# Ledger of designs, part 149: miniprotein binders against b1l550

Target 1, 279 residues: b1l550
Amino acid sequence: MRLPEELLERARDIHSEAPSHRIKLDRVGSFGLKVPVEFKGFLLLAEADVWVSLPEGRRGVDLSRQVEAIYELSNPPKDPFSLCREAAISLLEKLNYADSSGVSIRFDAPLQDGESLKYYGVEISSIASDEIINKIRVEILGMTACPCTAELIRAYKSSEIAATHTQRSLGILEVSTKAEHPDPDKLASIIERAMSSPLRTYTKRPDEGGLVIRSLSNARLAEDVVREMIHLFLEEFGHLPEDTHILAAVRSMESVHMHDIYAERSFSLDEIRKEISSH
Short names: E, the ipSAE of ESMFold2; O, the ipSAE of OpenDDE; V2, 0.75 times the mean of E and O plus 0.25 times the DockQ between their complexes.

## First folded at step 15 (miniprotein)

Design la93
Fold by ESMFold2-Fast, scan of step 15:
Structure la93 (fold): chain B 279 residues (1-279), chain A 83 residues (1-83)
Amino acid sequence: as target 1 above (279 residues)
Amino acid sequence: SWKKVRIKFTFDPEEREEVLEFLKRLARELREKYGLTTLVYQENGKIRIFVKGDPEAVDKFIEEVLKELEERGVKYTVEVEER
């Protein structure tokens, strides 16, 4: 049953009313929206969150206007970077009371792997306040091999390739910058290159054996992977503004333990350059 | 009672970074002074400023931005769109 629109003239405008408590809220919006995006030739169904700030004197936000804004910009589907940026700006412009706005879009990104595809996780955000801040988070699985156990086995029994445990490790790079979003494929590449070896969707036995040998020959602690990710990030994206913030992290799903190992470092480009140049 | 304005500046690309940082600082100062919401960003090689709030405050913001740019002596063209 659809109620007559003339009832809107008689109903209280709840959202415009004063709240019970005069407290500003930082993020109020529509979360978990499904939106189509175009990403590197693929049409993907992404999940989007949209929000604005809410001043202490206003009870609620205009949620329908938020949803309308992002859907207008998503038809036809466009790249998620432009969608995030344009929607964040549009929300700030359309909602008079808001002093900031933001949009996040998340999806699994396809990545060409020979004749097959693999995938990695992407979350792209744009936040509009006095400036636009662009955020991107990339997560991809790789393989690590333990150098500690490798050295114990090498000490116990001399061998050309020391046996050690291997495990899936999740690499994470998150970048917050006033510049354009970094290319997520390049971020995923950095993570994979920092690992003992990448993972594949499809391997034949000889290729699988080679992948295992590669990982065993390139054994790395989670701490090693984080440091290498940072080094490779600086090589590729050192041109970003000095106040760019980065989170580099690895979660290793240890095959010999019931628990995971986690290593991370957060830093600004200015901070990390001063740190490494002081040596 | 709300006034919303987009300001688009076309400037000499050689002065881009300096002018952009100048406008960001100025807009931050004026938003606090006049109680405005402002957004400074770049799009297609142009500097955009969005400002909204009380009409008189918005007008004063625009006047002071243009005055400061004239005093700085930078080459620009400006387009002002009321939303």
Scores: ipSAE 0.571, ipTM 0.864, lowest interface PAE 1.8, mean pLDDT 86

Design la94
Fold by ESMFold2-Fast, scan of step 15:
Structure la94 (fold): chain B 279 residues (1-279), chain A 83 residues (1-83)
Amino acid sequence: as target 1 above (279 residues)
Amino acid sequence: SWKKVRIKFTFDPEEREEVLEFLKRLARELREKYGLTTLVYQENGKIRIFVKGDPEAVDKFIEEVLKELEERGVKYTVEVKEI
């Protein structure tokens, strides 16, 4: 049932009223919106969050205007980088009281894997305030093999390839920059190259054996993986502005433990260059 | 009573980064002075400024930005659109 529009003339404008307490809110918006995006030739279903700042003197945000902003820009579907940037700008333009806006878009990105596809997690954000800050987070699973157990087993019974436990590890690279978003496929590649081996969507027995041998021959601690990710990141993306902020992390789902092992490092480009040059 | 304006500048590529940093600093100074919301960004080799707030304050912002650029003697083209 659709109520008569003349009720709008009698209804209070709740959102424009003074709030119960004069407190500014940093992020108020519509979270968990389903939007289509075009990513590298694929049409994907993504999930979006849109928000604006809310001043201390205003009770609420125009949520319908937020949804309108992103849906207008997502039809026809476009790449998630342009969508994030354009929607963040549009929100700041449409909502008079807002002094900042932001958009995050999450999806599983396809990556060619032989004759099939594998998927990795991507979250892309743009935040508009006095400038635009672009943020991207990439998460992809790989395999790690324990060098400590490998060394112990080698000492017990010498062999060309020491046995050790292997496990799935989640690699994470997050980049915040005033430049354009880095290519997520390149970030995913960095993470996979830092691991003992990548994971596959499916393998036949000989290919599976090769993957295991690769992992065992390239045993790495979680700490080793994070350092290698940072090294590879600097080789590929060292051209980004010096105030670019990076988070590199790995969460190893240890097959011999009831718990996970986690290692991380956050840094700005100028900070890490000074640290490395001091050695 | 909000006024909202989009400004698009085209500068010589050699001067663009220096002018961008100048405009970012100037916009921050003027936003504080006049109580405005401003956004400065680059798109397709052009510098974009969005400004919103009180109409008189917005007009003063635009006037002071153009005055400062003229005093610096840099060559540019500008498009101003009220939304």
Scores: ipSAE 0.662, ipTM 0.900, lowest interface PAE 1.4, mean pLDDT 89

Design la95
Fold by ESMFold2-Fast, scan of step 15:
Structure la95 (fold): chain B 279 residues (1-279), chain A 83 residues (1-83)
Amino acid sequence: as target 1 above (279 residues)
Amino acid sequence: SWKKVRIKFTFDPEEREEVLEFLKRLARELREKYGLTTLVYQENGKIRIFVKGDPEAVDKFIEEVLKELEERGVKYTVEVVEI
């Protein structure tokens, strides 16, 4: 049942009231919205979060206006980068009391894999305050092979290719920048190239054997993968502003353990260049 | 009452990066001085400023931004639209 619009004249405006406690909130919004996006020729169903700041003197946020803002911009579907940016700006413009706004959009991105597709995780954000900060996080699985066990097996039984355990490893690159979002396909490529080998959707037996041999010949610690990701990132994206912040991480799902191994490094471009140039 | 204004600047491409950093700093100073919300960003080779708050404060913000640009001797074109 739809209640009469005339009731709005008698109802209290709860959101505009003073709160029980005068405390500012940093992020108040609508989370888990489903929105269509167009990504590199694909129409994808993405999940979006939208939020604004709430001042200490206001009880609540106009949540319906937030949903209207993103849905107006998502029909027809557009690329998630433009959607994030435009929606964050729109939220700041439409909600008078907000001094910051943000939007995050998550989806699985298709990546060409021979005659098939594989998928990697993408989260894109834009945060509008006194300027726009763009964030992107890319996660993709690859394979690592353990060099420590390889060395032990080589010592035990000298062979040209040492046997060792292999496992899936999740590579993570997160970039926060005042420039445009980096291309997620390039970030995924960096992660895959840093691994012992990429994973495939399917392979024929001879090709699978070749990938395994290449992986074994390119054995890498999680620590090695993180360092290589940083090296490759600097080659591709060293032109970004000096205050760009990066997180490079690997979570290795160790095949010989009940637990995972994790390695990470966070840094700004300014910080890492000073570190490298001091050696 | 609230006043909301979009400002769009076109600068010489050679000067754009330096002017952008200047405008970001100036907008931060003025937002604190006048109690405003401001957003400075780039779009399609233009510098955009969004400002909102008390009408008199918004007007002072715009006046001071334009004054500072003139004092720097920077060449620009500007469009100001009230929302």
Scores: ipSAE 0.674, ipTM 0.902, lowest interface PAE 1.4, mean pLDDT 89

Design la96
Fold by ESMFold2-Fast, scan of step 15:
Structure la96 (fold): chain B 279 residues (1-279), chain A 83 residues (1-83)
Amino acid sequence: as target 1 above (279 residues)
Amino acid sequence: SWKKVRIKFTFDPEEREEVLEFLKRLARELREKYGLTTLVYQENGKIRIFVKGDPEAVDKFIEEVLKELEERGVKYTVEVYEI
């Protein structure tokens, strides 16, 4: 059932009214929208959030205009970086009262894994205010092996390769920059290279044994992994603007504990270079 | 009542970063002065400025931006779109 359009002439425009309390809101929008995106030859189903700022004198936002903006730009499907950027700009242009807009798009990205594929998490954002700030977050699982227990077992048994506990660890790199989004495959590669070993979708027993031996021979604390991720990031992306902000983190799902171990570092490129150059 | 405008600038690549930083600063100053919403961004190698607000304030913004670029002797071309 559709109500008669004549009722629009009689109804109050609630969104344009003054609110009960004169308070600005930073983000008001439509969250959890399903949108198709094209990523490196794959058609993927992504989830999008779109929002704008709401001034203290206005009761509500035009949610229908927000949804229309992203859907118009997503047909036909395009790369998520262009979609994110274009939708943020479109929202700021379409909604007169907004002084900022933003779009986030999340999806699982395919990555070649021998003869198969594995997947890692990607979330990208574009926020438009005085200028555009682009953010990307990449999460991928790897394997870590404990060097402390390895050393204790080596002392006990005098083995070349000491037994130790191994676990899945989640590596996280988040980059916020006024430049274009970094390539997520390169960020995923940095995380995997910092781990004791990458995880595989499929291994046969001899290959599985090799991965375990590699991990045991390259035992790393969560703290070691974060430092290595930062080192590798600077080698690959040190050319980004000095005010680029990075978060590097690892959450290790410790196989010998009921709890996880977490290590992180947030920094700007300017900050980290000054820190490193002081040594 | 609101007016929306996009201004597109093209200029020598060697001058781009200096002009971009200048335009960002100028837009921020004029935003405060005239009570406007402004966005300075790059697209396909071109600098774009989006401005919206009161029509008279928008016109003053455009006039002042173009005047400053001319006074600095920056080589550019400009396209104005009314949205």
Scores: ipSAE 0.498, ipTM 0.831, lowest interface PAE 2.3, mean pLDDT 86

Design la97
Fold by ESMFold2-Fast, scan of step 15:
Structure la97 (fold): chain B 279 residues (1-279), chain A 83 residues (1-83)
Amino acid sequence: as target 1 above (279 residues)
Amino acid sequence: SWKKVRIKFTFDPEEREEVLEFLKRLARELREKYGLTTLVYQENGKIRIFVKGDPEAVDKFIEEVLKELEERGVKYTVEVEVI
């Protein structure tokens, strides 16, 4: 159903009007759009946010043009990195009044796990202003084992393998850079290698036993995991521009507590190199 | 009225990083001077500049960028598209 086109000649152009208050808005757009993306051979349904800046003298943005821009670029489906970058540029080009634009795309990334799949969370963004800033956030679950309880049990029982509590821990790496997005599979790998052990979608009893023994022999505090993630990140991605900003974090869902333990560190590559070299 | 222009530069690989930093700085200076929106980025080994705003200001931006590159004596090819 549509109203007569003649009504448009009488209707006010609300979006182009002066606002009640002359205040610039940083991000105005369409959030929670569903878009298909192609990721490493998989066709996935992702969630996208698209936005532009709104100047102090304009009441509203043209939301229909934002939606058209991303949908035109998503058919046929393409990789989410190219989609973010191209859509952000397109929004800045199409919306005359905007001095910045951005696109964020979220999905669960499949990762091969033997004959099955496991998944990790990915959020990819591109922000266009005077230059392009790319951001990626990767979250994946792993297992940690408590070294403090392990030491107490070892002292008490004098066993060869110390018993301790284990729990799922969520590892987080977030990178903001003027370079291309880091490969999310490599970020996920860094997180898993920093843990006491990775998690599996499927294990048989002998394999499960081996995973548990591995975790127990590699007990790590949340603080240890964050430091190891930073170390491994620098080995893999030390080539990125020095003003690249990183957040490394771990949330441990402690099996012996009603609450979680959290550890994080944010830094620029320039900052962390100077810190490490001073020791 | 608005004027929107895409500029694509090809530079020698040895000079590309230095010229990119120069163009980012120059574009930032000119956007403030002329009240323009500018975006400088790299794509497929080329430097891209998008500029939009008042037609006269956009023309001044383009003239100034090309003049500064000529004065620096850098070797380049350029494609200019008005959209």
Scores: ipSAE 0.667, ipTM 0.901, lowest interface PAE 1.4, mean pLDDT 88

Design la98
Fold by ESMFold2-Fast, scan of step 15:
Order: C-alpha cells, then structure tokens, then sequence
Structure la98 (fold): chain B 279 residues (1-279), chain A 83 residues (1-83)
C-alpha cells in the first residue's frame, strides 16, 4: 500500500528540525547496500556504505538521496574505484548541508590460481572533503612456519629440513593516499611474497609437498612478515606522496596455541624513510 | 538558498602539479575565509573545483581564484558550470 503523497503536507519534516543536542556527526548514511561492480573482467556482488557529515543544527540526513546517488552510478555496473570516487563527489554535490562525504565498497577479488581461482578481500574507499582521499585495504591468507621450534627440532635431530608447526596467517595492507588507489593485485602479491609460502585453492600431492618444504625452509615470525611486507611495499609503491599512510599487519592463527599472534606497524612514507635512513 | 558551481581548469601538463598544489592551498584558505564547502580534485588531466554555499560567498570565491591565477601569469582555460 502506497500512502497518499498529500500526507507529506501534514507530516513534520523531521530531518530538517533542530536536534536535541547541537552536536556535529562525522558519518551518517546507508550501510550494507548490495551493489554490482565490474572488476578486472568479473561481474561481482559488492557491499557498499555511503555517508555524509551532518551539521550540528540539523536532526537528520536525506537517506533516500544517498541510495539514489550510488544506484544511479552503479547501473550499468562499473569499476569500483570509479564508483567510489564518483559517488562520493555526487553525495557532496547533492546534499547541500554536508561538508564531507564518503563511500566504501567491499568484495572478494578473484586471483588466477593455476586452473582455478582463489580470492582475497578488498575494501576500497573514497572520502571527499576539501580534497579526495582514497583508501584501500587488502587481506589475503598465506602460510607461516615457526623458526623457533624449527631450531629446537634441528638441535634434537640433525636434519637438513627441521620440522616445525605451520599455520594460516592473514596478511593485511591498508593504504590511505591522495593519489589514485594502488592496484589491489599488487598489494596481494606483496603480502603473499612476505609469507613463508602462499596458499592454493587445490594442489596435487607433489605440489603440496613442495609448498610445505618451501614453507619450512622459509620459516618466518609474524614480526619478520610485517617487516618484509613494508620492504616490498616501499619497492613497489615508494613513489606515492610522502603523506601516504600505510598499515601493515599479520595475524597468525597459531596451530600450537588457543590464541593468535598479531604484529603491525602504521606509518607515513615520510616517517618510514627517516627511520630507515637513521639506522 | 545554496549556490553550487563546478570550475574546470586545463593547464599545460608540465605545470599541472605545481598549479594543483597552489589551488588546493588557495581553496582551503578561501573556504575558511568565506565559510564555504570546497573540493579540489583531478579528472582526465584537468583540475576541478567544486564549491557550494551562500551565493555572494561563492561569487567572491570564484573572483578571488581567477584573480590569483591571473596574477601568477600561467596559461589556462576555464569553464564555470552552475549546478
């Protein structure tokens, strides 16, 4: 049932009213929208959040205008980088009272893995205020092997390849920049190369054995993985603006513990260069 | 009522980065001075400025930006689009 539009004349305009307390809100919007995107030749189902700032003197935002903005730009499906940027700009233009806007889009990105596919997590954001800030977060699983236990086993039994525990580790790279978004495939590659070995969708027994041996021969602490990720990031993306902010982290799901190990470092390009050059 | 305008600038590629940094700083200064919302960004090799707020303040913003660019003596083309 559709109510008569004449009722709009009698109903209070709640959103335009003064709030109970004159407090500015940073992010008010529609979260968890389902949106199709085109990513590197794939049509994917993504989830989107859209928001704007709300001034201290206004009670609410125009939620329907937010949804219209992103859906108009998502039909036909387009590249999620362009969608984030265009939608953030559109929100700032359409909603007079807003002094900032933002869009985040998240999805699982396919990667070719032999004759199959594997997937990694991607979240892309664009935030429009006095300029556009682009953010990207990439998460992918890899394998790590403990060097400490390997050394103990080597001492116990002389062996060329020491036994040790292995586990899944989640690698995370997050980049915030005034430049365009880094290529998520390159960020995923950096994470995988920093691990003891990558994970596969499927392997034949000889390939599985080789992967395990590689991991054991390349044993790394969570701390080692984070440092290697930063090193590899600087090689690939050191050309980004000096005020670019990066988070590098790894969460190791330790097979010998009931808990995880976590290591991280946040930095700007300017900060990390000064730190490295001082040592 | 609000006035909303998109300003599109085309500069020589060799000067674009220097002019972009200049326009970002200028827009930020004028935004604070006139109580405006402004957004400076690049699209397809062009510099764009979106500005919204009080009509008189928006007009002063546009006037001041163009005055500062003329004083710098850089070559540019400009398109001003009301929205």
Amino acid sequence: as target 1 above (279 residues)
Amino acid sequence: SWKKVRIKFTFDPEEREEVLEFLKRLARELREKYGLTTLVYQENGKIRIFVKGDPEAVDKFIEEVLKELEERGVKYTVEVEPI
Scores: ipSAE 0.630, ipTM 0.886, lowest interface PAE 1.6, mean pLDDT 88

Design la99
Fold by ESMFold2-Fast, scan of step 15:
Structure la99 (fold): chain B 279 residues (1-279), chain A 84 residues (1-84)
Amino acid sequence: as target 1 above (279 residues)
Amino acid sequence: SWKKVRIKFTFDPEEREEVLEFLKRLARELREKYGLTTLVYQENGKIRIFVKGDPEAVDKFIEEVLKELEERGVKYTVEVEEID
């Protein structure tokens, strides 16, 4: 049932009223919206969050205008990079009181894996304030093998390839930049190449044996993987602006422990270059 | 009431990145000086500035941006559009 629009003349404008406490809020918006996106030839269902800043003197945000903005821009479906950028700009333009806006879009990205597909996690954001900052986070599973246990087993018995425990490890690369978003497939590739071996959707026994042997021959600590990810990132994306900020991290689901091992490093391109050149 | 304006600049491609960085700095200075919301970005090879706030402050922002570009001797074309 629709109430008569004439009631708007008599109703209080709650959102424009003074709040109970004069406190600015950084992000107020509509979270968990389902939106279609076109990604590298695939039509995918994504989740979107849209938000704006709310000044200390205003009680609430016009949420209906946020939802209208992103839905208008998502029909027909477009790439998530353009959608994030265009929606963030539109929100800042449409909501007079806001001094910043942002959009994040999350989905599972298909990646070619032999004759099949595998999937990795992607979150793309654009934040509009005095300029546009683009953020991307890529998460993909790989395999790591412990070099410490490998060395202990090698000492215990003579073997060219020492036995060791292997586990799934989650690799993470986050990039925040004033330039265009990095290609998420390239970020996923960096993560996989830094691991002891990639994981696959489907593998036959001979191929599975090969992956295991590869991982055992390329045993790496979580700390090793993070350092390698940073090295490979600099080779591929060292051309980004010097104030680009990166988080590289690995969460190793240790098969011999009840808990996980975690390693990370946050840095800007100018910081890491100075650090590397000083050694 | 609010005033909202889109400014679209076309610069010589060889000067575009230098002018972009200049305009970003200038817009940040003026947003703070006049209590404005400003956004500087690129779209389709053009530099875009969006500005909103008090009408008098918005007008002063536009005036000062154009004055600074003239003083730098930069060749450009500009389109100014007030939006709802």
Scores: ipSAE 0.668, ipTM 0.902, lowest interface PAE 1.4, mean pLDDT 88

Design lb1 (at its last look DockQ between E and O 0.95; V2 from the best seeds 0.80)
Fold by OpenDDE base, look of step 16:
Structure lb1 (fold): chain B 279 residues (1-279), chain A 82 residues (1-82)
Amino acid sequence: as target 1 above (279 residues)
Amino acid sequence: DPLKEAFKYFMEAYKLIQEAWRLLRKGDVEEAAEEYEEALEKLEEALEIAKEAGNERLIRMIKKMIEWVKEMIEELEKKLKG
């Protein structure tokens, strides 16, 4: 039921009123929107958040305009990267009182695994203010084998391939840059290559055995994985702006402990280059 | 509306930048440089209009982007001469 237009003319614009307390808000928006995106030939329904800043002199944000901004750009469906960037700019245009805007788009990215699919988690964000900052977070599961336990067992039993515990580990790469969002498939590949072995959606018995053996032969601490991720990242993405910020992290779901092991490093490209050059 | 027009030129410039990125991924450095040059022209137009509109936020945003695009052009020119 649509309210009669005549009634709308009599209604106060609550959003444009002065607030009771003149305080600026950093983010006001709609969270948990569903938007269609095209990614690698797949049409996906992604979750999206849209927000803007609110000046101290304005009571509320025109939320309908925020929703319109992203949906206008989502029809027809497009790649989530351009959608994110363009929507952030569109928000500033539509909401001219805002000093900053932001868009976040989340989905599971399909990744080919033999005849089946596996996936990794992706969150793409763009924030527009004095600059446009593009952020991407990739999360993918892999497998790690513990080198410490392997060494203990090797010392006890002379074996070329020492038994050790293995566990599922979540690798995380988050990149913030003024440049283009880094390729999420490349980021996922970096994470997988940094671990003892990738995970498989399905394995035949010979393949399963081989996967485990590879893991045992490439035993790595969570700390090793993070360092390897950073190394591989620099090789692939060293061309990004020096002020590009990176978070590399691993959460290992340890099979011998009740708790997880976590390791991370946050850095700028400039910082890490200086660190490596000093050694 | 001068503000709307300024944003139009700004968005066009940013789309050109996105195209430059695509070209760079393909190794088309010369074509990417051309897109950045075109983006720079659009940004300069956007800046003039934004000044007329008196929108300080957009003016700052455009100025920073102009600086960044100029840096990118310089970097690409070095690659093309090297």
Scores: ipSAE 0.777, ipTM 0.933, lowest interface PAE 0.6, mean pLDDT 92
Fold by ESMFold2-Fast, scan of step 15:
Structure lb1 (fold): chain B 279 residues (1-279), chain A 82 residues (1-82)
Amino acid sequence: as target 1 above (279 residues)
Amino acid sequence: DPLKEAFKYFMEAYKLIQEAWRLLRKGDVEEAAEEYEEALEKLEEALEIAKEAGNERLIRMIKKMIEWVKEMIEELEKKLKG
């Protein structure tokens, strides 16, 4: 049942009123929207946040127009990257009092894994202000093996393949650029190649044994994994604009400790190249 | 509504930029350069309308994108000549 329209004539326009305090807000919007997206042949249910900045003299934002911006562009479902970028521009057009807009889209991306699929986390965003900045964060689990314990056990037992503890490690790559969002499958591949071995959704005993032996033969510290991720990133994406910003990180869920080990590095492409080109 | 018209051209320009990215992934450098040049024309139209509307933020946004698109065209022209 729809209320009589004459009630709107007596209601105040709350959003256009002056606020109680003349303070600018950075992000005001609709968070946790469900949107379908098409990703590499898959129809996925993604979660989206949409927001705009709110000037100091305006009490509120037109939330229904924010939802319209993303939903108009998501029917039919399209790739999440174009949706993200175009929705950010559409928000500025629809909410002309805003100085900036943003869209964030999160989903679990399928990745072929032998006979099955595995999933990794993707969060993309586009922020429009004086320029459009496209951000992507990829998280994927892999396996690491401790080289320190491996050497101690090798010394003790004199075995060809040193025994050591293995654990799940979460690899993270974030990229912020004015160019297109990097391909998340390539970012996930970089993370997996930097680790001792990838994780599998399903494996038979001979293949499982092979992965364990691979990880034991390729033991890496969290610090080693981060450095390798950076190296592999530069090989694949070194062509991006010099002001591109990257975060590379790993969180190792240590099987012999009650706590995790964490290593990270943030940098711009300009910064890292000057560092590597030591004088 | 001049502001809506400016955003229309800006969106058209950005879609052309996205098409240029797709073409570059395929190695179609000359076609990508053509998309960027068309995007530049749309951005210049958006800029004039934004100036008439007096929207300083939109003017800054369009100017920055024009600068970047010009840099991309120059980079691709060097690849085509080299």
Scores: ipSAE 0.768, ipTM 0.924, lowest interface PAE 1.0, mean pLDDT 86
Fold by ESMFold2, look of step 16:
Order: structure tokens, then C-alpha cells, then sequence
Structure lb1 (fold): chain B 279 residues (1-279), chain A 82 residues (1-82)
């Protein structure tokens, strides 16, 4: 059913009216959009959120214009980082009453794992206002081995048994910067290298034994995984603007505990350099 | 529509900045500096049109981007002299 066009000319424009309560809103948007993206030769179906700020004098957001901003740029499918940044700019053009806009795009990124693939989580966003801030969050699973239990077992009657509990741990790096989004593969690599051992899609027995032996040789507290992530991040991305903000975190699914262990640190590049130089 | 035209030049400049990022990943510092210089020219055009349109938020946005692009050009020029 298509309504007569003359109704559009006579109907009240609800969105442009003043609201009954003049309260500005920080984020009004369309969430959970399906958007195709091209990443490292893969065509992926990503999930996107788009939003704008809404001034106190405007009742609503033109949601069709909002969705149009990202869909117009997504055909043909392209690099999700360019799509994210450009859509944020397009939102401000199309919804020119807004003081700010934002776009987030989420997908599972493929990563070569020997002769197979594994996947890690990526969420990127771009926030446009007086400046454009690009944010990326990467999550990837790895293996950690507890050094406390390893030391207790070593000390047990001068034991020659090399053992400790191992577990899956989720590593997180989140970066917010005015420069380009960091390469998610590099962030994932930093997380994996900070852990005791990587996880594999599958392994044959000799390879599985090697992973376990590596993890025992690289036993680390969750706290030290976070510290190593920060160290490795600074080596790879220390060139980013000084006001770049980073969150590094680990959630460890401790195999012998009923609960998870969590460690995190947030910092700017300027802040962490001053902290390190004071020691 | 001056406002739409200003956003067009701003987007063109931002795409040049993104190309400069791609070139820097390849180690092409001279080419990246050239892209930043072209982006600056587009931003200055966008600024003039935005002032004509009277959009203060867009003017602030363009001015902050110009400031940042100039910093990047200076940084790359130092690398090239080294």
C-alpha cells in the first residue's frame, strides 16, 4: 500500500517539532543494521550502529536519512574502517542539526591459524564532532598458565613435575585516537604474544603437547599479561598521537576456580610514558 | 547548496588523509606528504564555503582538521629531511 503523495505535503513533520520536554539527547540512532564489508579479501556481514546527537529543540531524528548515510557508502562492499569513518561524516551532512555523530561496526575477523582459520572479535567506531575520533576494540582468546600453582608444584619435595593449571583467557585491547584505526591483526598479535600460548582451531597430539609445554614455560599472572600487552603496544603503536587512549584487559576463565580473574589498565600515551620514565 | 558543497570538499580531504595513511603503511613518506598537502588545499576550500554557509560547527570541525593536517605535514617533512 502506497499512500497519496499529497499527504506528505499536508502532514505535520513530527521530527522537526519541539518536544514537550526540551532535553537534548546524546545518542539517537539505528542499531543492529546489517552491512556487508570487505576485510582482507573476505566478504563479511557486519553489524552496525549509527547515531547522532539531538538538540533540545528538535523532537526526533530523521531515521531514514540516518540509515541512508551508511547504506549509500556500503555498496559495493568496502573496507569497514573507511566505511565507518566516512559514514560518521555523512551523518553530520545528512542530519545537519546534530552536533555529533557516531558509527560502530562489529565483525568477526579471520586470522590465519596454520592451515586453517580462526576468528577474533573486532568492533570499530568513529565519532565525529569538532574532531573525528577513531576507536577499535579487539578481543581474542589465548591460553594462560598459572605461575603460583607452578611454583607450589616445583617446591613440593623438590618435584621434577612441571605442572600447573591452564585456561582460556580473553584478551582485550581498545584504542581511541584521532589517527587511523590500528590494524586489528596487529592488536590481536600483541594480545596473543602477551599470553602463555595461543589457542588453535585444532592440533595433532605433538602440536598440542608443544602448546602446553610453551604455556608452562611462559606462565604468567593475568596482571603480567596486561603489563606485557601494554609493553608490546607501546613498541608497535607508540607513534600515535600523545592523547591516544588505550584500555588493556584480560579476563581469565580459571580452570581450577569457580570464578574468573580480571585485570585492566586504561591510559593515554602521554600518561604511560611519564609513569614509565619515573621508574 | 553551500553546506552540502562544504561537506563534499571535507569528505574529499578526509579520503586523501586516508590515502596518506595507506601510503605511510607502505613506507611511502614523500607520497603521503603530497596527499596531506592536497588534503590541506581541499580543507581550506571547504573552510571558505563553510564560512559562506554560516555553519559554526562545521567551521570548527574543518579548522581542527586543518590544524592536525599541518602537524602531520611538519612531522613528515622532518622525516624527509633526516
Amino acid sequence: as target 1 above (279 residues)
Amino acid sequence: DPLKEAFKYFMEAYKLIQEAWRLLRKGDVEEAAEEYEEALEKLEEALEIAKEAGNERLIRMIKKMIEWVKEMIEELEKKLKG
Scores: ipSAE 0.709, ipTM 0.911, lowest interface PAE 1.2, mean pLDDT 89
ESMFold2 (binder alone), look of step 16: mean pLDDT 84; pTM 0.812

